# VHH binders against p46559, part 7

Target 1, 369 residues: p46559
Amino acid sequence: MTAIEKFFTEKSPDSEQVLLKVIELGIDFLGGEWKNVDKSQVNVSRVHGGQSNHMFHVTSSTSATPYLLRIHRQPPSQVFTDTVNLAIFSERGLGPKLYGFFEGGRMEEFLPSKTFDVNDVLVPENSRKIGAIFPLYHSINVPVSKSRRCVHLMREWLNGYESLGGGDYEILPTTVNYSDHPKSVSIKDLNHEIDNFEKWSTEIFEHTLVFSHNDLASTNILELNSTKELVLIDWEFGTYNWRGFDLAMHLSETAIDYRVPFPPGIKMNGDLIDNPPNIQIFCEAYVEADKKLKNRSPSDPTAEVKALIQECQFFWPLTNLFWALSAMKHSLLKFENGVDLDVQARDRLAVYFHLKPRSQKIYEELSKK

## First folded at step 23 (VHH)

Design d24
Fold by OpenDDE, fold request of step 24:
Order: sequence, then structure tokens, then C-alpha cells
Structure d24 (fold): chain B 369 residues (1-369), chain A 125 residues (1-125)
Amino acid sequence: as target 1 above (369 residues)
Amino acid sequence: QVQLQESGGGLVQPGGSLRLSCAASGFTFSSYAMSWVRQAPGEGREWVSSISGEGGSTYYADSVKGRFTIARDNVKNTLYLLMDSLKSDDTAVYYCAREYTIEYGRGVIETFDYWGQGTQVTVSS
């Protein structure tokens, strides 16, 4: 635990020390009205629910600009990458402003907004909007490794799982009703799956490498109260990836509800998985926006949209494998986030194996071209 | 219009007791968790206690735990704070506040959106 983490976790948010510290930070990075703020005017509220970082909402009764204070729990390497990403986004106005960063933490803009839920992202118009936003982010050049971190992460998680004593994993779906999956998968099996998708993806979609969010669940989408503009947040997994993976990640997440108030705390909708209602409009919007962004001449987007849909479909199971592996590892660590990670893992694996044949077919088709 | 009005404050000797009340209007009282927050001179606001909308759950700061009791009457739209074994350190303006939850991404921010004007509690010999 870093010193600053200890400081903010051991002390009450209303403690004098914390109040003075956040004022100091306000002055240092924001200046302005923060110079005139007294501790009696400051309110620090902890943001609950986040597992990756400690977050605090810092406000005052003055005109001083409120901000989010993030105290990192992540490895330095991750923090570095995340900071770079946010800095770029901030400068380009693509997300919350980064007010400042320091050792062990950062200050971010608080955006009065509505956080999307599972229903919001299923609204066709919202899907269109989201689809239209992606090209902008995908066009960003970020000076980070261009490696497909998703593959790396999957391998890391799987290795972690094994290191933690994990073995064969039984697939017993709970919230989905797929049956076309193996009874269990070994570590070797899973590695093979990763290898295959890596191979396939590299062969047929390498040209689609873009900077990606890789975790665009509904909860990572903010609708600004003032403008109703959508803002993507939580770029923790931001890295270069195949475009289709990033898009499929979002689409696949639209079929998952993580806000189930009762165990297992997660619900996947097989109907949405099998027949995503908004994939067409989403991809249409993407293509249109991408053309516009790149100043391409208007042309019939039909073929391109079709291709993009196919691309999304190809990566759809991989997104599930990705999170399944994460869930498997973290389950062994007894990570609690309100979701039964075993259920999530099993269900996602079921989805993976259910959809995998389609991906394979796509690969076979496209590899012949 | 949301209104919160505290009452019941006053001067009390150490070891004494007070009952604070907060009259709420302009909203469905039972739908909101309510809190008491106090502010001593020159100090920041300190959360004291919270109670859920239906009154089923209560929470206390460590500094007041065992001494203070938060309660509510949803029929009367009134929040209460029973303060026993008062100490000099309890001297503050006590505010009634309506709890407000902000969902922000995967996070939840618990804050207050409405405050009363406060009632002065002075514990002095």
C-alpha cells in the first residue's frame, strides 16, 4: 500500500487531514477558487463500488471546481498507461478532464451525468449514438504499446488462475441455457482457445488495429446532464486491439445485467446474445461516423456495415472468454464485487462455446479471401 | 420545495441529553434516507448519523455510537436525533440533511442534496 493510499483509506474523509490534503491538491492542480477554500467548506465523499481504485468526490460550498480524486491501487505500469490515455483524452476533450496526476493518484473532472444501465444501452438511439462515438476514439493515436493486450491479459489471467491452484473448470451455466459446451475445460484447453483466436484474429483482422476501450459496459457510459452528450469513462483497459473486439465487447455487454440485486448478481440474456437487436444500427452508425471522420466520400455503406457486423460477431465469443478468464482468476482470490464470479465465468464460457463455431466459420470464410 | 428545519438545540451540561428534530416537507419523506451532520466552529462538517427511508437501518459515527440515536416518524415527516451523554466535543451546529445518491459509472457517491439551517447544540458546564 502506498503512503497516499494509506492516508486516504485509514483516515475518515471528513478528517482534517483529508480535508486539508484535498484543498492542497485543489490549489496545486486547479488553483483559482481553491485558494480561498476553507476546510469547513469542503466535503469529501467516498465513491463506493469501484474495486480498482479508491475514489473520492471532492466538493466545496464555494465556486471551487469539484473534482474526483482517484487513489490508485493498480500497478505502476498500469497507472502509467492509464494516465497517458487520460491525458490524451483530456487534451482532446474526449472524456473527463484530467486535472492532475501525482504519485499514487490523480484528479479528474466530475461530470454531472446519468450513468447508463442495461436498459439504456438497449435503446436503439443510444446504440446509434454509441456506435457513432467509437470512431473518434478509435482514431486516437496513443503512444503506448500496440500489442494486443487482450490476449496478454487472457494469458495472464489464466496463468494466474493456475498459479492459484485452479484446475479443470466445470461449465455449468446458470443464467443462460446453452448446452453446446464441454462439461469442463482444462487450462490446456483454454490456452488452446486463446491461441486459436489470436491466430485467427491476427490473420484476418490485423489491419483493424485501433486504440480501444475494451470494457465499454453500460456503466462506463455517461450521459451528460447538460448536453445529453455521451462520454465514455473507465479506460482502465484502454489499449490497442482489434476494432471488432472493442465493438463486440460493448455489444456483448449490452446483454449482461450486473445490477441484479440478488444472487448471483448477474444475468445474461440469451435472446440478446443470439439476436442482438441493435447491432445493425450500431454498426451503421459506426461506419457513417467513421466515413465522416476520415472525410470519405459518401457511398453505399451496406457492404461495409455487413462486414463490420461480421467482425463484431467474430469477436463476440472472445469477449466472453476474456472476462471468463478474469472471473476465474479473481474468483479464486475471493474478489467480491457483488457478482458471483463463478457464475459469471461459467455463463461466459457457455456463451463462448456457443458462439465460437460462428467465429470459426467467419474465419474460414475470410481466410479464403 | 424541499424544506428541512431543525429544532431542539440548546445549551446543555456535560452528561446531559437533547432531542433534535427535523421537520421535512416538500418531498416524500419515507423515500429518502436522512442524516444528521454537525459542524463545530472552525471544523469541517462531520457526519453523525443516518437512517434509511423506512427506518430499518441506522448508522452512526464512531464518535457518537452508543450515545446518539437516530429515529424518524414518517407519518409526521420528522427526523430525530436523541443525544445522550453529551460531551463538550459534541458542541456544534447540527444539520438535518437529505441523502442523495449519485451513480457515477460503477461507483456510487453518497452525498446530501438538501440541508436544514441547523440548530446549535452547546455542551458546556
Scores: ipSAE 0.471, ipTM 0.785, lowest interface PAE 0.7, mean pLDDT 92
Fold by OpenDDE, fold request of step 24:
Order: C-alpha cells, then sequence, then structure tokens
Structure d24 (fold): chain B 369 residues (1-369), chain A 125 residues (1-125)
C-alpha cells in the first residue's frame, strides 16, 4: 500500500487532514478559486463500488472546480498506461479532463451526467449514437504496446486461477438455458480455447487492430446533463485490440444486467444474446461515422455493414470467455462486488460454447478468401 | 418544497445529554435515508450518524459511537439524535440532512441534497 493510499483509506473523508490535502491538491493542480477555499467549505465523499481504485468526489461551497480524486490500487505499470490514455483523451476532448497526476493518484474532471443502465443501451437511438462514437476512439494513436493484451489477460487470469488451487470447472448455467456446453472444462481445455481464438483472430482480423476500450458496459457510458452527449469512461482496460472484439464487448454487455437486486446479482438474457436487436443499427452507425472520419467517398455501405456484423459475431463468444476467466480467478479470491462470480463464470462459459460454432464457421469462410 | 427544521440544541455541561429533533416535510420521509452532520467553528462538516429510510440500519462516526443514538419516527416525519455523555468536542452546529445517491459510472456517491438550518449545541462547564 502506498503512502497516499494509506492516507486516504485510513482517515475519514471529512477529517481535517483529508480536507487540507484535497485543498492542497486543488491549489497545486487547478489553482484559481481553490486558493481561497477554506476547509469548512470542502466536502469529500467516497465513491463506492469501484473495484480497481479508491475514488473520492471533492466539492466545495465556492466556485472552485469540483474534481474526482482517484487513488490507485493497481500496479505502477498499469497506472502508467491508464494515465497516458487519459491524458491523450483529455487533450483531444474525448473524455473527462485530466487535471493532474501524482505518485499514487490522479485528479479527474467530474462530469454531471446520467450513467446508462441496461435499458438505456438497448434503446435503438442510443445504440446508434454509441456506434457512431466508436470510430473516434478507434482512430486514436496511443504510444503503447500493440500487443494483444486481452489474450495476455486471459492467460494471466487462467494461470492465476490455477495458482489459487483452481481445477476443473463445472459449467452449470443459472440465468441462461443453454445445454450445448461441456459439463466441465479443464485448465488445458481453456488454454486450448484461447489458443484457437488467438490463431483465428490473428489470421483473419489482424488488419483491424485499433485502440480499444475493451469494457464498454452500460455503466461506462455517461450522458452529459448539459449537452446530452455520450462520454465513454473507465478506460482501465484500454489497449490495442481487434476492432470486432471491442465492438462485440459492448454488444455482448447489453445482454447482461449486473444490477439485479437479489442473488446472484447478475442476469443474462439469452434472447438478446441470440438475436441482438441493435447490432444492425450499431454497425450501420459505425460504418457511416468511420467513412466520414476518414473522408471516404460516399458508397453503398451494405456490404461493409454486413462484414462488420459478422466480425462482431465472430468475437462475441471471446468476450464471454474473457470475463469468464476473470470471474473464475476472482471468485477464488472471494471478491465481493454484489455479483456471484461463479454464476457469472458458468453462464458466460455456457454462452461461449453456445456461440463458438458460429465463430468457427465464420473463420472457415473468411480463411478461404 | 422539501423542508428540514432542527430543534433541541442548547447549552449543556460535560457528561450531560441532549435530544435533537428534525421535522421533515415536502417529501415521502420514509423513502429517504437521513443523517446528522455537525460543523464546529472553523472546522469542516463532520458526518455524525445515518439511518435508513425504514430505520432498520444505523451508522455512526467513531467519535460518537456508543454515545449517540439516531432514530426516526416515520409517522411523525421526524428524525432524532439522542446525545449522551457529551464532551466539549461535541460543540457544533448540528444539521439534519437528507441523503442523496448519485450514480457515476460503476461508482455510487452518497451525498446530501437538502439541509436544515441547524441547531447549536454547546458543551461547556
Amino acid sequence: as target 1 above (369 residues)
Amino acid sequence: QVQLQESGGGLVQPGGSLRLSCAASGFTFSSYAMSWVRQAPGEGREWVSSISGEGGSTYYADSVKGRFTIARDNVKNTLYLLMDSLKSDDTAVYYCAREYTIEYGRGVIETFDYWGQGTQVTVSS
């Protein structure tokens, strides 16, 4: 634990020490009205629910600019990448502004907004808007490694699972009714699945490498109160990946509800998984926006849209495998986030095996071209 | 209009007891968690205690734990703070506040949207 983490986690947010510290930070990085703020005018509220970082909402009764304070829990290497990403986005106006960073933390813009829920992302117009935003982010050139971090993470999580004593994993779906899955999978089996998709993806989609969000669930989408524009947040998984993986990640997440108020705290909708209602409009919007961004001549987008849909369909099961492996590992660590991680893992694996044959068919078709 | 009005403050000797009340109006009282927050002169606002809408859950700052008791009467739309074993450090203006939750991404911010005018509590020999 870093000194600053200890400082903000052991002390009450309303303690004098914390109040003075956030004023100091405000002065140092924002200046202006923060120079005149008294501790009696400052309010620090903890943001609950964050898994990867400690977050605080800092406000005052003055005209001083409020901000989010993030205290990192992540390894320094991850923090560095995340900070660089945010800095680039900040300069380009593609996300919340980065006010400052320091050892162990950073200051970010607070955006008065509505956070999307599972219903918001199913609204066709919202799906269109989201699809149209993706090309902007995918066009960003970030000076980070172009390695397939998603594949690395999957392997890392699987290794972690094994190291924690995990063995054969029984697949017993809870919220979905798929039956075309094995009863159980071994670590070897799962490694084989990762290897196959890595191979397939590299062979047929390597040219689609883009900077990706890789975690665009509904809760990572903000609708600004002032302009009604959508802003994508939480780029902790931001790295280069196959375009289709990033898009499929969002689409696949639209079928999952993580805010179920009763156990297991998660619900996957098989109908939405099998027949995503907005995949057409989403991909149409993407293609149109991408053409505009790249100043391409107007042409019939039908073929391109069809191809993009196919690409999303190909990567759809891989997104589920990705989070299944995460859930498997973290379940052993007794992570409490309101969701039964075993249920999540089992259901996602069921989805993976259900959709995998379609991906294989797509690979076979595209590999012949 | 949402209204909160505190009462029951006063001067008390160390070791003494006080009961604060907060009358609420203009909203469905039982639907909201309520809190007491205090502010000493020249100091920041300090959270004291919270109670859930139905009164099933109570929370206390470490500084007042074991000495203060928060309660509510949802029929009377009234919030209470029973203060025992008062100390000089408890001297402050005590505010009743309605809790408000802001969803921000995967995070939740617990804050207050309405405040009373406050009642002065002075603990002095």
Scores: ipSAE 0.462, ipTM 0.780, lowest interface PAE 0.7, mean pLDDT 92
Fold by ESMFold2, last read:
Structure d24 (fold): chain B 369 residues (1-369), chain A 125 residues (1-125)
Amino acid sequence: as target 1 above (369 residues)
Amino acid sequence: QVQLQESGGGLVQPGGSLRLSCAASGFTFSSYAMSWVRQAPGEGREWVSSISGEGGSTYYADSVKGRFTIARDNVKNTLYLLMDSLKSDDTAVYYCAREYTIEYGRGVIETFDYWGQGTQVTVSS
C-alpha cells in the first residue's frame, strides 16, 4: 500500500489532516477558488464500493468547485495509462473533466447523473442510446499501443494467479445450471484457451480493431441529469481490441448483477446469459450510428447488423473468461469488493465452456470465406 | 419543499443537560435515516450521531457515546438529541441532516442532502 493510499484509508475523512490535504489539492490544481477555503467549510465523503480506486467526494460551503478524489489501488504503470485515457476523453468532452493528477491519484469532475443498473440497460430506448454511443468512442485514434489487447491482460492475471501459488481450478460448485464444462482446469488449459481465441480473433477480426472500453457493465454508464446524454466512465481496462469483444462485454454483462446485498454479492440471470433480448436493437443502433458518423451507406444494412450480431456471439465466451481470470487472481489476493470472487470465477468458467462451441462454429464458418 | 429546523440549544454549565429537537417537513420522514452533526468555531463539521428511518438502529461518535442519545418521533416528524454530562468541548453549532446516498458508477456516496440552520450549544462555567 502506497503512502498516499495509507493516508486516505487509515484517517477519518473528517480529520484535520484530511481536510487540510484536500484544501491543499484544491489550491494546487483548481487554484484561487480554493485559496481562502477554511477546513470548517469542507466536507469529505468516502465513496464506498468500486474495485480499482478509493474515492472521495470533496465539497465546500463556498463557491469552490467540488471534485472527486481518486486514490489508485493499482500499480503505477496502470495509473499512468488510466490517466492518459482520462485526459484524452476529458479534452474531447466525452468524460469527466480532469482537474489534476499526482503520484497515486487524481482529481476529476463529479457528474450529477443516474448510474444505470441491469434493468436500465434492457429498456429498448436505452439499448439504442448505448449502441449508438459506441461508434463515437471506437472512432477515436488514441495514441496508445495497438498490440496490447484484452488477451494480454488475461495472461497477466493468469500469470499472477500462478505466482501467488494458484494451481488447478475447480469449476464446481456453480450457481448457473450448466454441465458441459470440465470439472477443473489447469493453468496450461487456460493458456491454451487464451491462445486459441487470440489466434481465431486475429485471423478473422483484425480489421475490427478499435479503442475499446472492455468493461462496459451497466454501472459504468452514467445518464447526465442535465442533458440525459450517456457518459461512459472508468476506462482503466481500455485497450485497442476487437470491437466485438467490447460490444459482447456490454451484452453479456446485462445478465450479471454486482449489487446483490447478500452473499455471494453477484447473481447471474440464466435466461440472459446467451440470449439477451436487446442484442438486435443494440446492434442496429451501432450500425446506424457508425454509418452516420462516417457518412457511409452500407450496401445491405440488414446483412451488416446480422454480421455484427455474429461478431458479438463470437466474443461472448471470451468476455466471461476475461473476468474469470481476474477473479481467480484477486481471490488469492483476498481482494474485498463485496463479491465472492470464487463464485464469480466458477460461474464465468462454466459459461465460457458452455458458449465456446458457438464461437468455434462461427470461426469455422468465417475462416472458409 | 424539504425543511429541517433545529431548536433547544443554549448556555449550560459543564455536567449539564440539553435536549435538541429538529422539526422535519416536506418529505416522508420515516423513510430517511437522520444525523446530528456539529461544528465548533474554526473546526470542520464533526458527525455526532445517526438513527435509522424506523428508529431501530442508532450510532454514535466515540466522543459522545454514553452521554448523548439520538431519538426520533415519526408521528411528530421530529429528531432529537438528548445530551447529558456536557463538556466544554461539546460547544458547537448542532445541525440535523437528512442522510442520502448517491450511486455513482460502482461506488456509493454516503452524504447529506438537506441540513437545518443549526442551533448553538455553549458549555461554559
Scores: ipSAE 0.424, ipTM 0.745, lowest interface PAE 2.5, mean pLDDT 88

Design d24
Fold by ESMFold2, fold request of step 24:
Structure d24 (fold): chain B 369 residues (1-369), chain A 125 residues (1-125)
Amino acid sequence: as target 1 above (369 residues)
Amino acid sequence: QVQLQESGGGLVQPGGSLRLSCAASGFTFSSYAMSWVRQAPGEGREWVSSISGEGGSTYYADSVKGRFTIARDNVKNTLYLLMDSLKSDDTAVYYCAREYTIEYGRGVIETFDYWGQGTQVTVSS
């Protein structure tokens, strides 16, 4: 652990040393509004959950600006990506303000808000709002690698799984009712799956490359208390990617029930796995917002929506493979998040192989054109 | 409207005892974990003790463990702090506070949304 991580994990948030340190940080990065704040006026609350950072909500009884403090646990490359993405969206007003960063941590805006759950996402008006947000950030020219995409992170997880001693992975038992998957997959098999999807995607959808969130589950959507506007958070997986992956990730998460008691702490909703109820409304909102943003001439919106739904369907299995590979690696690390990661990996692999033939058919149809 | 009202503070000699009470109204008392938090002049607030909504779990800061006892009466909607073997270091304003959870993305902030006015405890000569 770094010295700053030890400081914040070994000391109580209400200790004098922590209170004085957060005042010092407030002065350093937010300025003189913190200069006259006394330790008796400061509150530091730990934010539980999330394994990438130690997080603290820092407030005072004065008018000094409150902030979130993040003390990093993750490797430098992910810290770099997360901080750069936050800075870019902060500058554009599309996320929390970045107040500053330092060796081992950062300070950002706390947004008084309601965090969405799956029920909130499926409300039709909310589906429309969310669909309309995607073109806003998809239109931004972000100065990061265009070659580091979702498949790059998937390969890193699979390599990590092998390095930790992982081998052939048994897909059974599952909680889903599919049997059209292999009993077991090798690391070579999984690399082949990644390679094939990358080939298909590049041949057919390379023109759809946009900066993508890649993790827009309901819990990454905040509704501001003050304005009821939606704000997207946790850009740590942000990369350039085919837009259909970004859209499919949001839609596929509606089929996942994390409210199930541990164990296993996760259940796939079979009714939603390939038939999300909000896909039409969501894609209509995306197309309409994209037209307005780009000042495009009117076109056949029914045909455009159908094509976008097809993009989502093509990428749907890849979103499940993405999280399956993460779960496989993190299961070997004994990562604890209230979910049985082997149940997640097995179910998502089963869904991947079940839906893959649809993606292959879409590839074959579009490659004729 | 949520209200918390502490009572039972006062001036006590070292080694003495006090019982603090906190009358709660305006909410379903048994649904909330409750805490005692104290603050001496010029110091930050110090968590003292917590009790779960049904009273099955109790927690204490190291500085008071073995000397203080937290309890609740969910029929009378009252929180208690029995303070034994009082020391000069226990001198503070003692607050009754309702525990509150803020969901923020995947994270959870455990904090307090309502506080009493506080009751002064002075342990002196």
Scores: ipSAE 0.536, ipTM 0.788, lowest interface PAE 1.9, mean pLDDT 89
Fold by OpenDDE, fold request of step 24:
Structure d24 (fold): chain B 369 residues (1-369), chain A 125 residues (1-125)
Amino acid sequence: as target 1 above (369 residues)
Amino acid sequence: QVQLQESGGGLVQPGGSLRLSCAASGFTFSSYAMSWVRQAPGEGREWVSSISGEGGSTYYADSVKGRFTIARDNVKNTLYLLMDSLKSDDTAVYYCAREYTIEYGRGVIETFDYWGQGTQVTVSS
């Protein structure tokens, strides 16, 4: 534990020490009205529910700019990448502003907003808006490794699972009713699945590599109170990936509710998985926005939209495999996040195997072209 | 309009007791968790105690635990703070506040959206 982490986690947010420290940070990085703020005017509230960092909401009764204080718990390498990503987005106005960073922490813009839930992302107009936002960050050139993080992470998680003593994994769906899956999968089987998708994706979609969010669940979408603009947050998984993977990730997440107040704390909707209601409008919006962004001449987008839908469909099962492997590993670590990770893993694997044949078919079709 | 009005403050000797009241109006009182927050001179605001909407759950700061009791009467739309064994360090303006939870991404921020004007509590010999 770093000194700063210890400082903010062991002391009460309303302690004089913390109040003075956040004032200091405000002065150093924001300046302005923070120079005139008294500790009696400052309020520090802990943000609960965060998994990877300690976060505090810092406000004052003055006109001083409120901010989020993030104290890192992550490895330095990850912190570095996250900070770089956030900095770039900050400068481009694509996310919350980065006010400052220091050893062990950073200051971020607090955005008065509504956080989207599972219902919000199913609203067609919201889906359109979200689709239209993707080209903006997909067009960004970020000076990070161009490696396909999704493949790397999947292998890492699978290796981790094995290292933790994990073996054959039984697939017993709980919230979905698919039956076209094996009873169990071995580590070897799962590696084979990763290999196949890596191969297929590389052969067919390598030209679509873009900087990706890779975790655009509903809770990572903020609707600003002031402008109703949507802002994407939590770029922890931000890295280069196949475009279709990033898009499919979001679409696949729209079928999942993580805020179920009773066990297992997660619910997947098979109907939404099989027939995503907004995939058309989402892809249309993407194509339109992309054309505008790239100053492409107006043309009939029909073929391009169809192709993009197919691309999303191809990657849809892979997004589930991705998170299934994560859940498998973390379940062994007894990670508690309100969701039964075993249920999540099993259900996602069921979804994966259910949708995999479609992906294979798409690969075969596109390979002939 | 949401209104909160504190009463019951005053001067008390160390070891004494006070009962604070907060009259609430303009909203469905039982639907909201309520809190007492205090501010000593030159200090920041300090959370003291919270009670759930139905009164089933109560929470206390360590500094007041065992000495203070938060209660509510949802029929009377009134929040109470029973303060026993008062100390000089308890001297502050005590505010009644309506709790508000902000969801921010995967995080949750517990805050307050409405405050009373406060009532002065002075513990002095």
Scores: ipSAE 0.458, ipTM 0.783, lowest interface PAE 0.7, mean pLDDT 92
Fold by ESMFold2, last read:
Structure d24 (fold): chain B 369 residues (1-369), chain A 125 residues (1-125)
Amino acid sequence: as target 1 above (369 residues)
Amino acid sequence: QVQLQESGGGLVQPGGSLRLSCAASGFTFSSYAMSWVRQAPGEGREWVSSISGEGGSTYYADSVKGRFTIARDNVKNTLYLLMDSLKSDDTAVYYCAREYTIEYGRGVIETFDYWGQGTQVTVSS
């Protein structure tokens, strides 16, 4: 544990030491706005629920710029890419401003906002707005590896699971009602699934490579109080990836509610797992915005939308396998995040195997062209 | 309209006792956790104590534990702070505050959305 992490975890947010420290940080990174701020004018509120960071909302009763303070739990090498991603989007006005970074942490803009829930993303106008902003983010050239994709993260988690002593994984019991999956899977079986999807995706969809969020659940979408514009946050899983994975992740996560009480801290809506009602509106908005952004000539919009929906359906099961592997590893680490990680892993594996035949059929149809 | 009105402050000698009251109106009092927060001149605000909506759970800052008791009367919509063994460093304005949470991404900020005007407690010989 770093010295800065120890400082912020061992001391109360309202202690004199913390108040003086956040004023010091404000002066150092935001400048003269904070130079005349007194500790009696400062408020520091802990933001609960972070797994990668200890987070604090820092405000004052003056006109000094408030900020969100993130103190990292992870080594600098694991946090570097997340900070670079934030800096790139910040400079382009596509995310919270990055005010500064230092050893063990960073400071960023706090956005007065409403966080979306699963009901919000399914409102048709919100679905259109979300679909329309994706192409702008997908158009950004981020100077990171193009070979490190969702499958690389999945292999890292599976290797970690094995290194921690993990073996064959029992899929039952589940909370979803499917029976078209194996009773258990080996590490070899799971590597085979990753390898197959990588092969299929590379053969058919390599031309769709974009920088992707990879985790656009409703909770990573903020609606600004002042303008009602949407802002995407928490790019920690960002990589280059096939755009269909990024879109399918958003759509598949509409079926999942993380704000239910633990245990289990997760609820899957069976009616929405493979048939989100917003997919048509979302994909229409994406196609329209992408055409405008790239100055493409009009074409048959119905055919393009249908193709994009098929693209999302192809990647759907892979998004569930992605989180299943994360949950398997973190369950062995005994991470406590308010979700029963084995319930999540088992349900997502069941969903993966249930949906995989559709993806295989799509691959076979497209590869014959 | 939400209103919080503190009373019961005053001048007291070290070792003395006071009872603060906070009259609440304009909301379903029993549905909200409530806190006492204090602020001495030139100092930051210091959380003192919290109590759950039904009154079953109470929490105290280490600086006041064993000396202060938080209580609520959900029939009279009143929050109390019973202060015993008062010290000079307990001198402050004491605020009654309604607890509020802000969802920010996957995080939750615990904060206060309504405050009373405060009542002065002065511990002086």
Scores: ipSAE 0.535, ipTM 0.784, lowest interface PAE 1.9, mean pLDDT 89

